# Miniprotein binders against Glycerophosphodiester phosphodiesterase GDPD5 (GDPD5), part 14

Target 1, 371 residues: Glycerophosphodiester phosphodiesterase GDPD5 (GDPD5), of Arabidopsis thaliana (Mouse-ear cress) (q9c907)
Amino acid sequence: RTLHPLPVKGPKTVKLQLQTSRPYNIAHRGSNGEIPEETTAAYLKAIEEGTDFIETDILSSKDGVLICFHDCILDETTNVASHKEFADRKRTYDVQGFNITGFFTFDFTLKELKQLRIKQRYAFRDQQYNGMYPIITFEEFLTIARDAPRVVGIYPEIKNPVLMNQHVKWPGGKKFEDKVVETLKKYGYGGSYLSKKWLKKPLFIQSFAPTSLVYISNLTDSPKVLLIDDVTMPTQDTNQTYAEITSDAYFEYIKQYVVGIGPWKDTIVPVNNNYVLAPTDLVKRAHAHNLQVHPYTYRNEHEFLHYNFSQDPYKEYDYWINEIGVDGLFTDFTGSLHNFQEWTSPLPDTSKSPRQLLSQIASLVLPYAKA
Below, E stands for the ipSAE of ESMFold2; O stands for the ipSAE of OpenDDE; V2 stands for 0.75 times the mean of E and O plus 0.25 times the DockQ between their complexes.

## First folded at step 5 (miniprotein)

Design k48 (from k0 with F29W L30K Q37L)
Fold by ESMFold2-Fast, scan of step 5:
Structure k48 (fold): chain B 371 residues (1-371), chain A 86 residues (1-86)
Amino acid sequence: as target 1 above (371 residues)
Amino acid sequence: SPEKLEEEIKELKDEAKELLKRAKYLLRWKGDPWLALKVRELAEKLEQLIDEAEKTGNEDLIEEAEKLLDEIRKLVEEAQKILRES
């Protein structure tokens, strides 16, 4: 025993499971209201603040490496313009019938992209983090979710697949969507919505391109969500109108491939002169076709918090969750949504006594309750 | 003069229509269009001020509309620089 000790194994640590009893809190590009979008720091902050899913946009480098980056050009959210060695790399491409000029992600290798530093998109958000963080790969993003202290889902977008397939060379007769699904499978992602496999590693695959979602339905049973833009914007792949893709006939068609839709929130509750108007029937009709509704993007700033809510994000959350009845929310401020949800719909905590849970709830609601 | 006021109102209306068109383009390319949303809201406010000025003949509302139009132009130009060769 003394000379040849056997290894001592500690108790198996089981991660806290994903909640399924209230709308999903989806950290849009991480906690990007506080820390620059799609950085490791923004994702770690979102996990700390209680998010259910961390969300990202998948684009590609020139050498076919998947990266987490929203814009097809680097100009707005990176320091690319300060790099003299890249001064001659600006290009103009046709993107859905418009000439876009800038430093495109697919014109740079991953090694070149890693030299760049992210900067805050919005002048009214915290500027102190500018220049601190590099662009991350999709695989680095997956390791953040894997290493979380609890089960945290992922919500990757197959972004601009038409553009990525036009300008990036994919090996073996495959395409952008194949690389995305292969990477997900490599990291153990799969399983139909709410299956045992899905609950261990939750994921939704989102895209504005219906043909990409149909295509990957032959590659993975993971749940997919069709993103829907403004009423004036046709689909990027098929040039289908808003009216067509939100019709009852189309919902019956697409529900074979997707579990839900992700519409821009102004298509559900229109806005005029910074006042919200009466809601459309979009949520009711989607639910009638057994489709979940996860709108984007909820933000705490006054530009996005309409006068109806008195600049109070909790009043907006109450309206969208309890009156409109959405199934998930893409938010730049996952912490404020988590606080609202803990206050109004607390999850059972087996580590706390019923008395402790009641005391916690009372401390949150007491200022708003009258005896 | 009344003729000068009518011409000024027409020019402001034409500019408001152009800004709404530009807001739709920004919406298309940003995907998550906070700037396009802001431009849309300001353009709607501009149209309301122009309509009120036309109904009341109040020259002060036209001056307010011109100031708001300049603010919107600056926001659109900053966003649109990304869509043009620098």
Scores: ipSAE 0.006, ipTM 0.332, lowest interface PAE 9.5, mean pLDDT 84

Design k49
Fold by ESMFold2-Fast, scan of step 5:
Structure k49 (fold): chain B 371 residues (1-371), chain A 84 residues (1-84)
Amino acid sequence: as target 1 above (371 residues)
Amino acid sequence: SPEKLEEEIKELKDEAKELLKRAKYLLRFLGDPWLALKVRELAEKLEQLIDEAEKTGNEDLIEEAEKLLDEIRKLVEEAQKILR
């Protein structure tokens, strides 16, 4: 699958619009808490479970095809090591000042990458899907959103742009970021945040690299979000500190290019000895500069849920939405967040699901149950 | 000697800082947030033990810090094993 056609227009069908009245439910790498990350199955599951946006990481193959894949190496989440024909393809490269050895995405053509099968990243998640699904292209990801029965947004990350620009050659003196924006435009994505065009095809473009977001601001008016890592991690492109990029002066600067920030949740609510501490002023200050806040990553497992929440993800959602006041959540568990949002902040009168009807019937019968 | 203890603490601090920097970049790069979170948790405990050892000269705290540093090193090695 080396070439993708332009989207084919089908019969006009009125789709249920994207909600804008509650925080965005962002399916981080799909419903990857249940199905291996960045697979068609994980994205279809997220859509079924009620996500507002499906999220992905864009990297490149050797032949310049954009793919949906988080790690720059294939080792951890694919069966590349079991492919004897690829045994000699391991390479060592300088990645952010460190020599990393592995099977890099940009050392394989798309045809070669399509021979691989995804495996679950975490030993404590469901292993039954290992070996079932191939790596998908970014264009394949876009068709999943296009073909959804309702309006589903996309949330692509321009991942490791410095590395991709060093190791992949793009024609015509262009770079990785140009290919990403050209592909989005090809699929009809564009428009400023909440414009009529944006509401038909919702999109946020995310990156940890401020210079990539500034660069693409001359290429597209689509809303952008600056991702912010741990307090000890400088930016990969400019080596700027956490203190610098979260300062009021920097927020005032960057707001001309981005609509929001996507910080690691632990920078908003610090953790000590698996207990959450008092929140920082990051959300309050971002809001003061008219920036949305979409933290990452919400996960239901006890390794990620703190003692304060009694292993209950709904207590975490309640805290982050109603007390912290975030505008979106990157979650590995789309269904649990959607259920919480439906129960606590239902959308205006819509046809109720069979599950909601069963729940209502159960509540009507409760008064007649044995005490 | 007092000079030997001071040198041991300084060497431990330098090794800890370099290992933690390496571990954070490598684990975040590999995209495993569980390992990154675990490294951060252990790193915070390590800093507390080193600071207390420096203040008190308690060799038992230095031994605890060394054990914790080895635990962090094993997690970094585990992450790097993926690459091999």
Scores: ipSAE 0.006, ipTM 0.434, lowest interface PAE 9.6, mean pLDDT 85

Design k50 (from k0 with Q37L L83F E85K S86G)
Fold by ESMFold2-Fast, scan of step 5:
Structure k50 (fold): chain B 371 residues (1-371), chain A 86 residues (1-86)
Amino acid sequence: as target 1 above (371 residues)
Amino acid sequence: SPEKLEEEIKELKDEAKELLKRAKYLLRFLGDPWLALKVRELAEKLEQLIDEAEKTGNEDLIEEAEKLLDEIRKLVEEAQKIFRKG
């Protein structure tokens, strides 16, 4: 019955602003390298570790509630298969010519989805959190960013809009993309890139579907990013090839609607026999068209780090930021990227702390360390 | 005969095209970067073996390509098992 004394409150009227002087640190599905993806705990950890943006994948429940979940099926990252009451919900759908069998998000109401618990995707990551956390709604995700002690941006993906529009009934003649933008507006998100309104509540809206980004350009001036997959993957909505959507003509077209592209990092720096090859001209050409480049996904494990980097994620960050020249990074390990950036490019608002002073000194000495 | 070799190569190309199409759609929803990388490595080797078999008429290369196609098929089947387990 006795509560701990409340901490002494100092005056705090203004949150620390989002940095814009170095590449954006984007916590891919939260700090999912440490805690299961797209959980409240993963997002809170990412904020604590210094992320600029928390990123999520928006899908829908059967009753049209937006949720934060990567896969269209619940099988791999939830305990759905252990729920006997849901045994009859497994379905097979034709997903662009491929029959996928599983427990689809849109076959469950939000109430049913809230009974599930998330599991770690990768066997080589920490398994101790399996079964601890429920699936969160997109609105719950937005409250995490809102309640952060500093300005933290959000980076939601309009995921599989073709599939969501095919299987979810949207009220009032609207569609999946309308619900996403309406929810963002409800939570105060809006404003063109770097406007005063945007700086108060930073947002990038991402999608692999160019028509979804064009469509929402009539609904919101918030900055958008076109995600680009492997060279063999056409767009899900328009069946356009990699060559087409990365052409100079297409960059001139799409820059009217987006501020940047989010390509798979292997399309920028190809890999052969676990060695990185010479970079393509994709970043240089995107920059020539005034498009930012935010590649995905940076992972610290040896399975994802190439021999060129000696299994050192800081060598990979140095290469991608200082030699390739990217404008943002989707990382599963936002804390490691934040540490690298504090050591090599400390922010002007660096406090008087001994650690931050050491970081400033290290930054001044770093160019001489290379000899 | 050259005609029989052409038919075997055509069948192999058709099987490879269909299997790789299935693998791409599966990977898009699974989001497994390691599986995606492995499928790409095997697909590159498969294409090289088929191209070399067409140029040289070497039946041993067709056997290697069929083995590689089977490895890709097994990876796709393992990915499908993950979808069926919670």
Scores: ipSAE 0.000, ipTM 0.271, lowest interface PAE 15.4, mean pLDDT 84

Design k52 (from k0 with Q80Y L83I R84K)
Fold by ESMFold2-Fast, scan of step 5:
Structure k52 (fold): chain B 371 residues (1-371), chain A 86 residues (1-86)
Amino acid sequence: as target 1 above (371 residues)
Amino acid sequence: SPEKLEEEIKELKDEAKELLKRAKYLLRFLGDPWLAQKVRELAEKLEQLIDEAEKTGNEDLIEEAEKLLDEIRKLVEEAYKIIKES
């Protein structure tokens, strides 16, 4: 069925609430396995396909407007190189110790960024949408969640805060993180995890920068998640090692500010020769400190699936949800995760759901199965 | 005969089991919530018809269940075709 957006002023009807009984389905940059990342179409597709949260990366334009865009440079996922009027805008900057050359988001005004069109990052994904969609603002992203026919959460990342604070002028002695929190508050976001206010407008604020999460803890009680990179990568802001930020001592410290961690999934279940190895104790230790675990990124393509899963993404979901025991999953394929969850863990209903009826039919047909 | 009716009900249950297995595969691979919901609704009606046929011995209900089973099968095969061609 074609998804139709709600009118700008939606009816004052009570929306179906966010589920809290199974791991969160987090649409990583929208349903970007199907439609180019961080576009309105990718987010609308994710909502249609049953996502719990739509996820985005917040960066800034030159004029301080928050945008939804993953890379600090426009080169890989836009047609910026095709714009002759922007040919002289290529710059080289120090990004966390590396000289990166490209067309940086903060070297363009919002008006200029809106002239660009998004293209698919991966050659093996659908190319038919290249050039169709503009870059969206964070406020436009918030409007997509607001106008959804059910309660849909948001999962914004405060991305490259050090870089954004170095190169963008923030008015009134404020910084990038202040603008992010002010925008969230403007759109009615706030409240501690599982509070009445949070359940009405659910969100998690994520960052790889622990100092940004500590800073905004003085500005909002909204739940925060510390993102954790590869075991060789120190934190972007404080140069802290993986061993330090995943230690029991650090978990005791950071739990004052965050409700969970978002580690790269290969740090939980290491990979060797395209086989998954025995899981580490990271999830068990995080849970022991009352921290949720939301790993990234689950992708259905054979390039990202390991031999253990026989190219079946549903075997990967089963392993991570039922054996590893994660609390949320960042996925490029929201629809496949939603279908898996509906089949294996149907939501509670006082009337018998179609899923429960399929289970009852199975029990009738399978004489060895208990009804 | 009662023996023929028991055999027909057993065959219908075996076919329903195979389609339910395929319906679960459809739920795993088809990204269309509408089609998945349609299969669930038809599966519910199929269960009701099989149960009533077994309870009453009504041969007309067995014929209706077979037609519904064929409808579900067509939807499941359509989904497999889409998945395989992708």
Scores: ipSAE 0.000, ipTM 0.122, lowest interface PAE 19.7, mean pLDDT 82

Design k53 (from k0 with L12F Q37L L46F L68F)
Fold by ESMFold2-Fast, scan of step 5:
Structure k53 (fold): chain B 371 residues (1-371), chain A 86 residues (1-86)
Amino acid sequence: as target 1 above (371 residues)
Amino acid sequence: SPEKLEEEIKEFKDEAKELLKRAKYLLRFLGDPWLALKVRELAEKFEQLIDEAEKTGNEDLIEEAEKFLDEIRKLVEEAQKILRES
């Protein structure tokens, strides 16, 4: 029995602040490589393992309650099919030009969704937690970050806003995006990137829908990140191509609304025959336009690692951080990234001293001191 | 006031330019990726904070930028001291 590093809730002393000196470690749906995605347990594990930000996908229930859930259908990651009382709720809707059949989140009230239990998405991950955890609300997610023993950021996605606005009735002429921002403000989130207010409660608001990010720019000064999908996928709201939204002209336009981009990592470093190819110029061009780059999703399993890295996730982290030069990483295994960063890029006062580094620099520079 | 903020930003930019010039010279010969990554991230965060302060007029961003500048300054001063005494 190992002693838990988070023994008490809501410590009343000054919390350890968010680090800003190395790439952000973003726990994608929590530590979902270990515990089922977007559960309280996955988020608590991520905080214990040293994450900078916990990440979630915001969708809505039928009664307009914001929930933490990735898929628009409950079929893949819940036990909905085993609930006979819900057998008549299966529907078919147009989702981004495809007819999807399943149990949609917005066809269930929050009370009904709370009866469901989450199951592991991947057969090759740990199955022991299936059926243990309910779906959580976005407000419950916010309380997890609030109650952390150190400052932990949040990274909520405004997911499928077109779909949520089509099928959920929002009161008072408002829409899905208004509810998300109102909830963030209710919990004290706000402030421009790296402001004093932001550093007390750090967040990035992410979306694949550029119009949602433009819309909320009139509602909150919180930093926003435009997510970018595969080269074949147009934007869900505006039907804009990959080529258009990654152009220099578009980066100049969108930088007035966002602080960065979150591209699928395979669009930065293409893959062929399970080998990584030469990187594109996407990161360098984004940086030239003062945009941060936070790619998704880093996964430790051999199914997701390439031969170039000898299936070693630390070699992948080294490549992406030190050679590609990304500013943040969405990972399913936040603990492995934290360990890598502690060993190779320790925070001030934790390992290799400035004196040791200066001694190394002096040894290298002395022959060239007058050059 | 806006005029005082503009003056403060200009002063920090001028100081940062000199410090980053010295840091880049020292990093040119460094074989340790840790320090190279640290200085790069500190410089990028400083530049980002100053750019955001100019865009938003947020005085709190100047205070945060100063902390990153101080960290770079300390590292550069210690490196120069060792070089001069060798």
Scores: ipSAE 0.000, ipTM 0.125, lowest interface PAE 21.6, mean pLDDT 82

Design k55 (from p6 with E27K E28Y E30L K31R E32F E37W Q40L R41K E101R; at its last look DockQ between E and O 0.54; V2 from the best seeds 0.00; counts 0 for: pae E 14.3 > 1.5, pTM E .716 < .8)
Fold by ESMFold2-Fast, scan of step 5:
Structure k55 (fold): chain B 371 residues (1-371), chain A 103 residues (1-103)
Amino acid sequence: as target 1 above (371 residues)
Amino acid sequence: SPEEVRKLKEEIKRLEDEAKELKKRAKYLLRFLGDPWLALKVRELAEKLEQLIDEIKRLAEEAEKTGNEDLIKQAEELIREAEKLLDEIRKLVEEAQKILRES
């Protein structure tokens, strides 16, 4: 006889499932409006604030370890310049036809990258977290989603695949995209959009490089999203124009490989003199080809909010969700989007918190507030 | 005169070509840096430049149609304003490129 009985297998804690009934709230580089981008703290904050998906940019270290980092150089968002031991690592490379000089991620081993600390990209955002957090690996990022108290999706970008394949040596005749898919499969990610496997571990794989998405379509059935840049920017891999990749013919082609597009929001609703203009037909045409539309990037700061919205992010959300009709939003402020969505389109939840109850009460009066 | 209108059209084409190339370079650098303030400032200046070029074109077309030499003089004044905006955009692009070179 022991003083403590053998543990009885208790009821399995069932995680709250991902919602599929309203546009996806995608935490762009975490809650980076509040905490420095692509840090563990930014992702934990996004999960706490109610995000559907946490988003990241995948690049590589010199030793082929996948990391979560937006820029191909460390200069802008890390303290690399303060490390005298790295002063001789500055290099110049051709990046999409331009000579860029800096401290490139692929010129540093993971051990060296882990010595660096992230700093806030934007002078107008909170500077108090500068120097507190290291660069995380993609595997560490996957662990954050895995360990969340509810089902949280991931939205990794295969970033600068041409550059990563040029400067990182991949073993076994494989390339950057192979390492990304292998890592996803290792962590149990896979399954076509809305399948049982996908619903347990939701995933969208994004890239500005259409050939990368076509290539990985032979490696995984996970849903993919083609990112689309400004009207003047050609694709980095194929040098195709905006007009080409947003044509009806191209949408018919690419829909074999992707479930949606992720365009820069100004290509959907152009801006002039800080006023939004009439929307283009991009969303309507994408929907006509059965493609979802997840625009980037929604930001709460007055510098990014147009006069049409009276500097109110909720008016911007209402316009984009209810008038433009987008299927997901990449936001630096996942909490404000979550609050708006809870107030206007509350999800069924039998275990509602006081915040959720207040949100539900607000949703009963919001439709009648129009004067 | 037809000769002055011809020279004006050549100058307009040069401004359009320079503006187009500079906008391409600026957008790439801004995308790479991810600087929203710089991107917004370049866009505002580029929009003003586009409006000036459109007005210069309108004056040139009207001068060709009517033979009014005063319209040519007005177009030349707006060309000077367009050159100033183009220089401001160039300075912002070079500053962004300097940051990349020094980082």
Scores: ipSAE 0.030, ipTM 0.445, lowest interface PAE 6.7, mean pLDDT 85
Fold by OpenDDE base, look of step 6:
Structure k55 (fold): chain B 371 residues (1-371), chain A 103 residues (1-103)
Amino acid sequence: as target 1 above (371 residues)
Amino acid sequence: SPEEVRKLKEEIKRLEDEAKELKKRAKYLLRFLGDPWLALKVRELAEKLEQLIDEIKRLAEEAEKTGNEDLIKQAEELIREAEKLLDEIRKLVEEAQKILRES
């Protein structure tokens, strides 16, 4: 009897874990500075460039399939206007008290959306990838993160939940939020921030809609982030002012449901004549309430980079990380932020035992894990 | 002259009406682009435009009281700056509307 050697299960090569020693690099719609936003290629590029998280906007098709797409209409970042067969699909809807006219994602089936191709949002960016890539489903996005060579976090936005729940209906009376959380659970997401379950599949769920974040807090223990728009914008669902939702009283309330805020950077540090002014106390107050601060959006281009930084994105990163003290950065240029972080704050040598890494993680997390 | 002050008041009213319409369009664009940058830029330019319009009003009222022709010339220069700001806001609103019609 030939003893067939038992296949030595080679050591399951443990994927490199998420870093927790420096501010999170968050690929805003992927590496969209280089490749059209929310494409498979943009996410793969961001993973290659060293992102901690890939960020995406969740909307729905007509048939209730969750898609990764930022705008409620298709007209900018797609070739929908070239599709004569869809010309009659243009609609006008009330969106947060405004009449928007366009090709709404929920007026198209997934099969119809998959015929479209994505283009760059900004004309000054590289156009070479325009028309190459389709819209992806949220399940395709979750597959990208699953199949990555290392542990990569995901940062999905529950985008325009009021509008989605108005125009899309799911079997059994399920809401848009129910479908997002059901899909995340299907892919094994969940667990509190920095839990052993979370560290295997890092996740933040974000929204501009406080009631959606409160609602999903009953559905999942995954960490949530309240997105905060410009100082002139009310919340999507509660019609609260910027001053109301950035108050200490509101932070004491909302910290029961969220682990952080995602404010626009130019509200934390006001701008005049393309120069940054004195910073507000927003980050300091958020930290005093044990809320993380993940500002959006950092961009390398002259159009976005304020004059204080001398056209050097590394000066912006240094300011925001070391002077303002943010906990994560949404960036269109994941590679630039990664190179800055590897230069200025290199990750601890992985030669440390898993126990030493866990003790170091625990020491960094202890201030935040009491919330 | 009283006629020059009258013309300034008509131009001020035109600038106010256009600024108000552009502010409405900018608030509209803000809600939908999900990128508040264009909208902050429009807000910043609109606040500068409001300050310019207020200074033009002040100069026009002072010219009406004093009869000083140099104040009319200063008001006309600030109107030319306000028109440049309006054109810059229009471009950003058109770019944002292009971003929302082509989006």
Scores: ipSAE 0.019, ipTM 0.421, lowest interface PAE 5.4, mean pLDDT 88
Fold by ESMFold2, look of step 6:
Structure k55 (fold): chain B 371 residues (1-371), chain A 103 residues (1-103)
Amino acid sequence: as target 1 above (371 residues)
Amino acid sequence: SPEEVRKLKEEIKRLEDEAKELKKRAKYLLRFLGDPWLALKVRELAEKLEQLIDEIKRLAEEAEKTGNEDLIKQAEELIREAEKLLDEIRKLVEEAQKILRES
């Protein structure tokens, strides 16, 4: 038989889809092992290096604009101290029962924050990019993911929501959590985990505050992740202990609202004198309750890599992926995790490799083009 | 002697108060710095310090009951070890504070 042409336009080019067959590569604050955290350049580098998700922390400016920034104070990762016009803006506030003195994000308007420049958090990291990049807004972050030449997921944290709600007020009785979800919906995010809508625009919403996650469950069906801190730190909103929120009873409760937990990796595998010890059963118990586990933070530097791994980050990745069995890794070193996974668990050959995509992205994007 | 036991109890109280304050400061700093290795090290040292303080208390109570001055000397040796641990914790907390305060 002869094939008759149909009168159709060809389909538009479809972006390379998110992989879901191996643990997620989560670019913690971008590729910040190389480029200062939470900047456009750090996120573009992470996309170039093959990340599955770009991850950010959301706080607020004085005028209620959502920004990508980790600390509630500007002191450690910006040049705020060199701005003499801001010298009298230092304040002391009660944060989770402690008096903290510094330059708080919510004491500065977006316009004032945009005058600041980001610097590396750790002195042993590459310092050459300090002062080159401004703080970006959450909307700017969302456009980076939207405009990528492949599907790149996002992983925003609702950070310090009790503090934000105490110091920033939005019109119409809106809360910090409302503004985060509204902004996500404005950019087309929604849908339950692995739904068609989710696969087109992948998203995890994370927080250390269980009540914030429960609250937004009434606003969006997007997948949520409960972050879990050190064993000594109670939850900021409910004052619940580590033991309670990692109990089987709590997992059975919270699984109604979250798809996973994001624990600090040293609470999964304890450390003594910089040696990892026998793992706890936390990952196995979370999995028994159908909860994913995405621990933080994997860092390549000798300052963070435990002696068991002989200063080889690939040994750490192998241990966490193949022995512990985690479902995603928050990494400061997107490229090294990507290379390990391409070497040990390559994606099916029916899709372009992340390396091919990185080469194509790099040819189209100037690494330092935008302040 | 009774006076030596009283002085031991004063030192125990001072060590206990300082340890509690350093633990509070360390928990806050490590929460906001995001460096879990430093948090684990401070926690390890604080647990050792608490164990030492408990043993010093036990020795002081036994010395008070029995009049055994060798127990006082043992307690004084453990106080010196506790001061060493306090100094280690203090240094770690000061480094964390420097990172937080300076650009």
Scores: ipSAE 0.000, ipTM 0.236, lowest interface PAE 14.3, mean pLDDT 84
ESMFold2 (binder alone), look of step 6: mean pLDDT 83; pTM 0.818

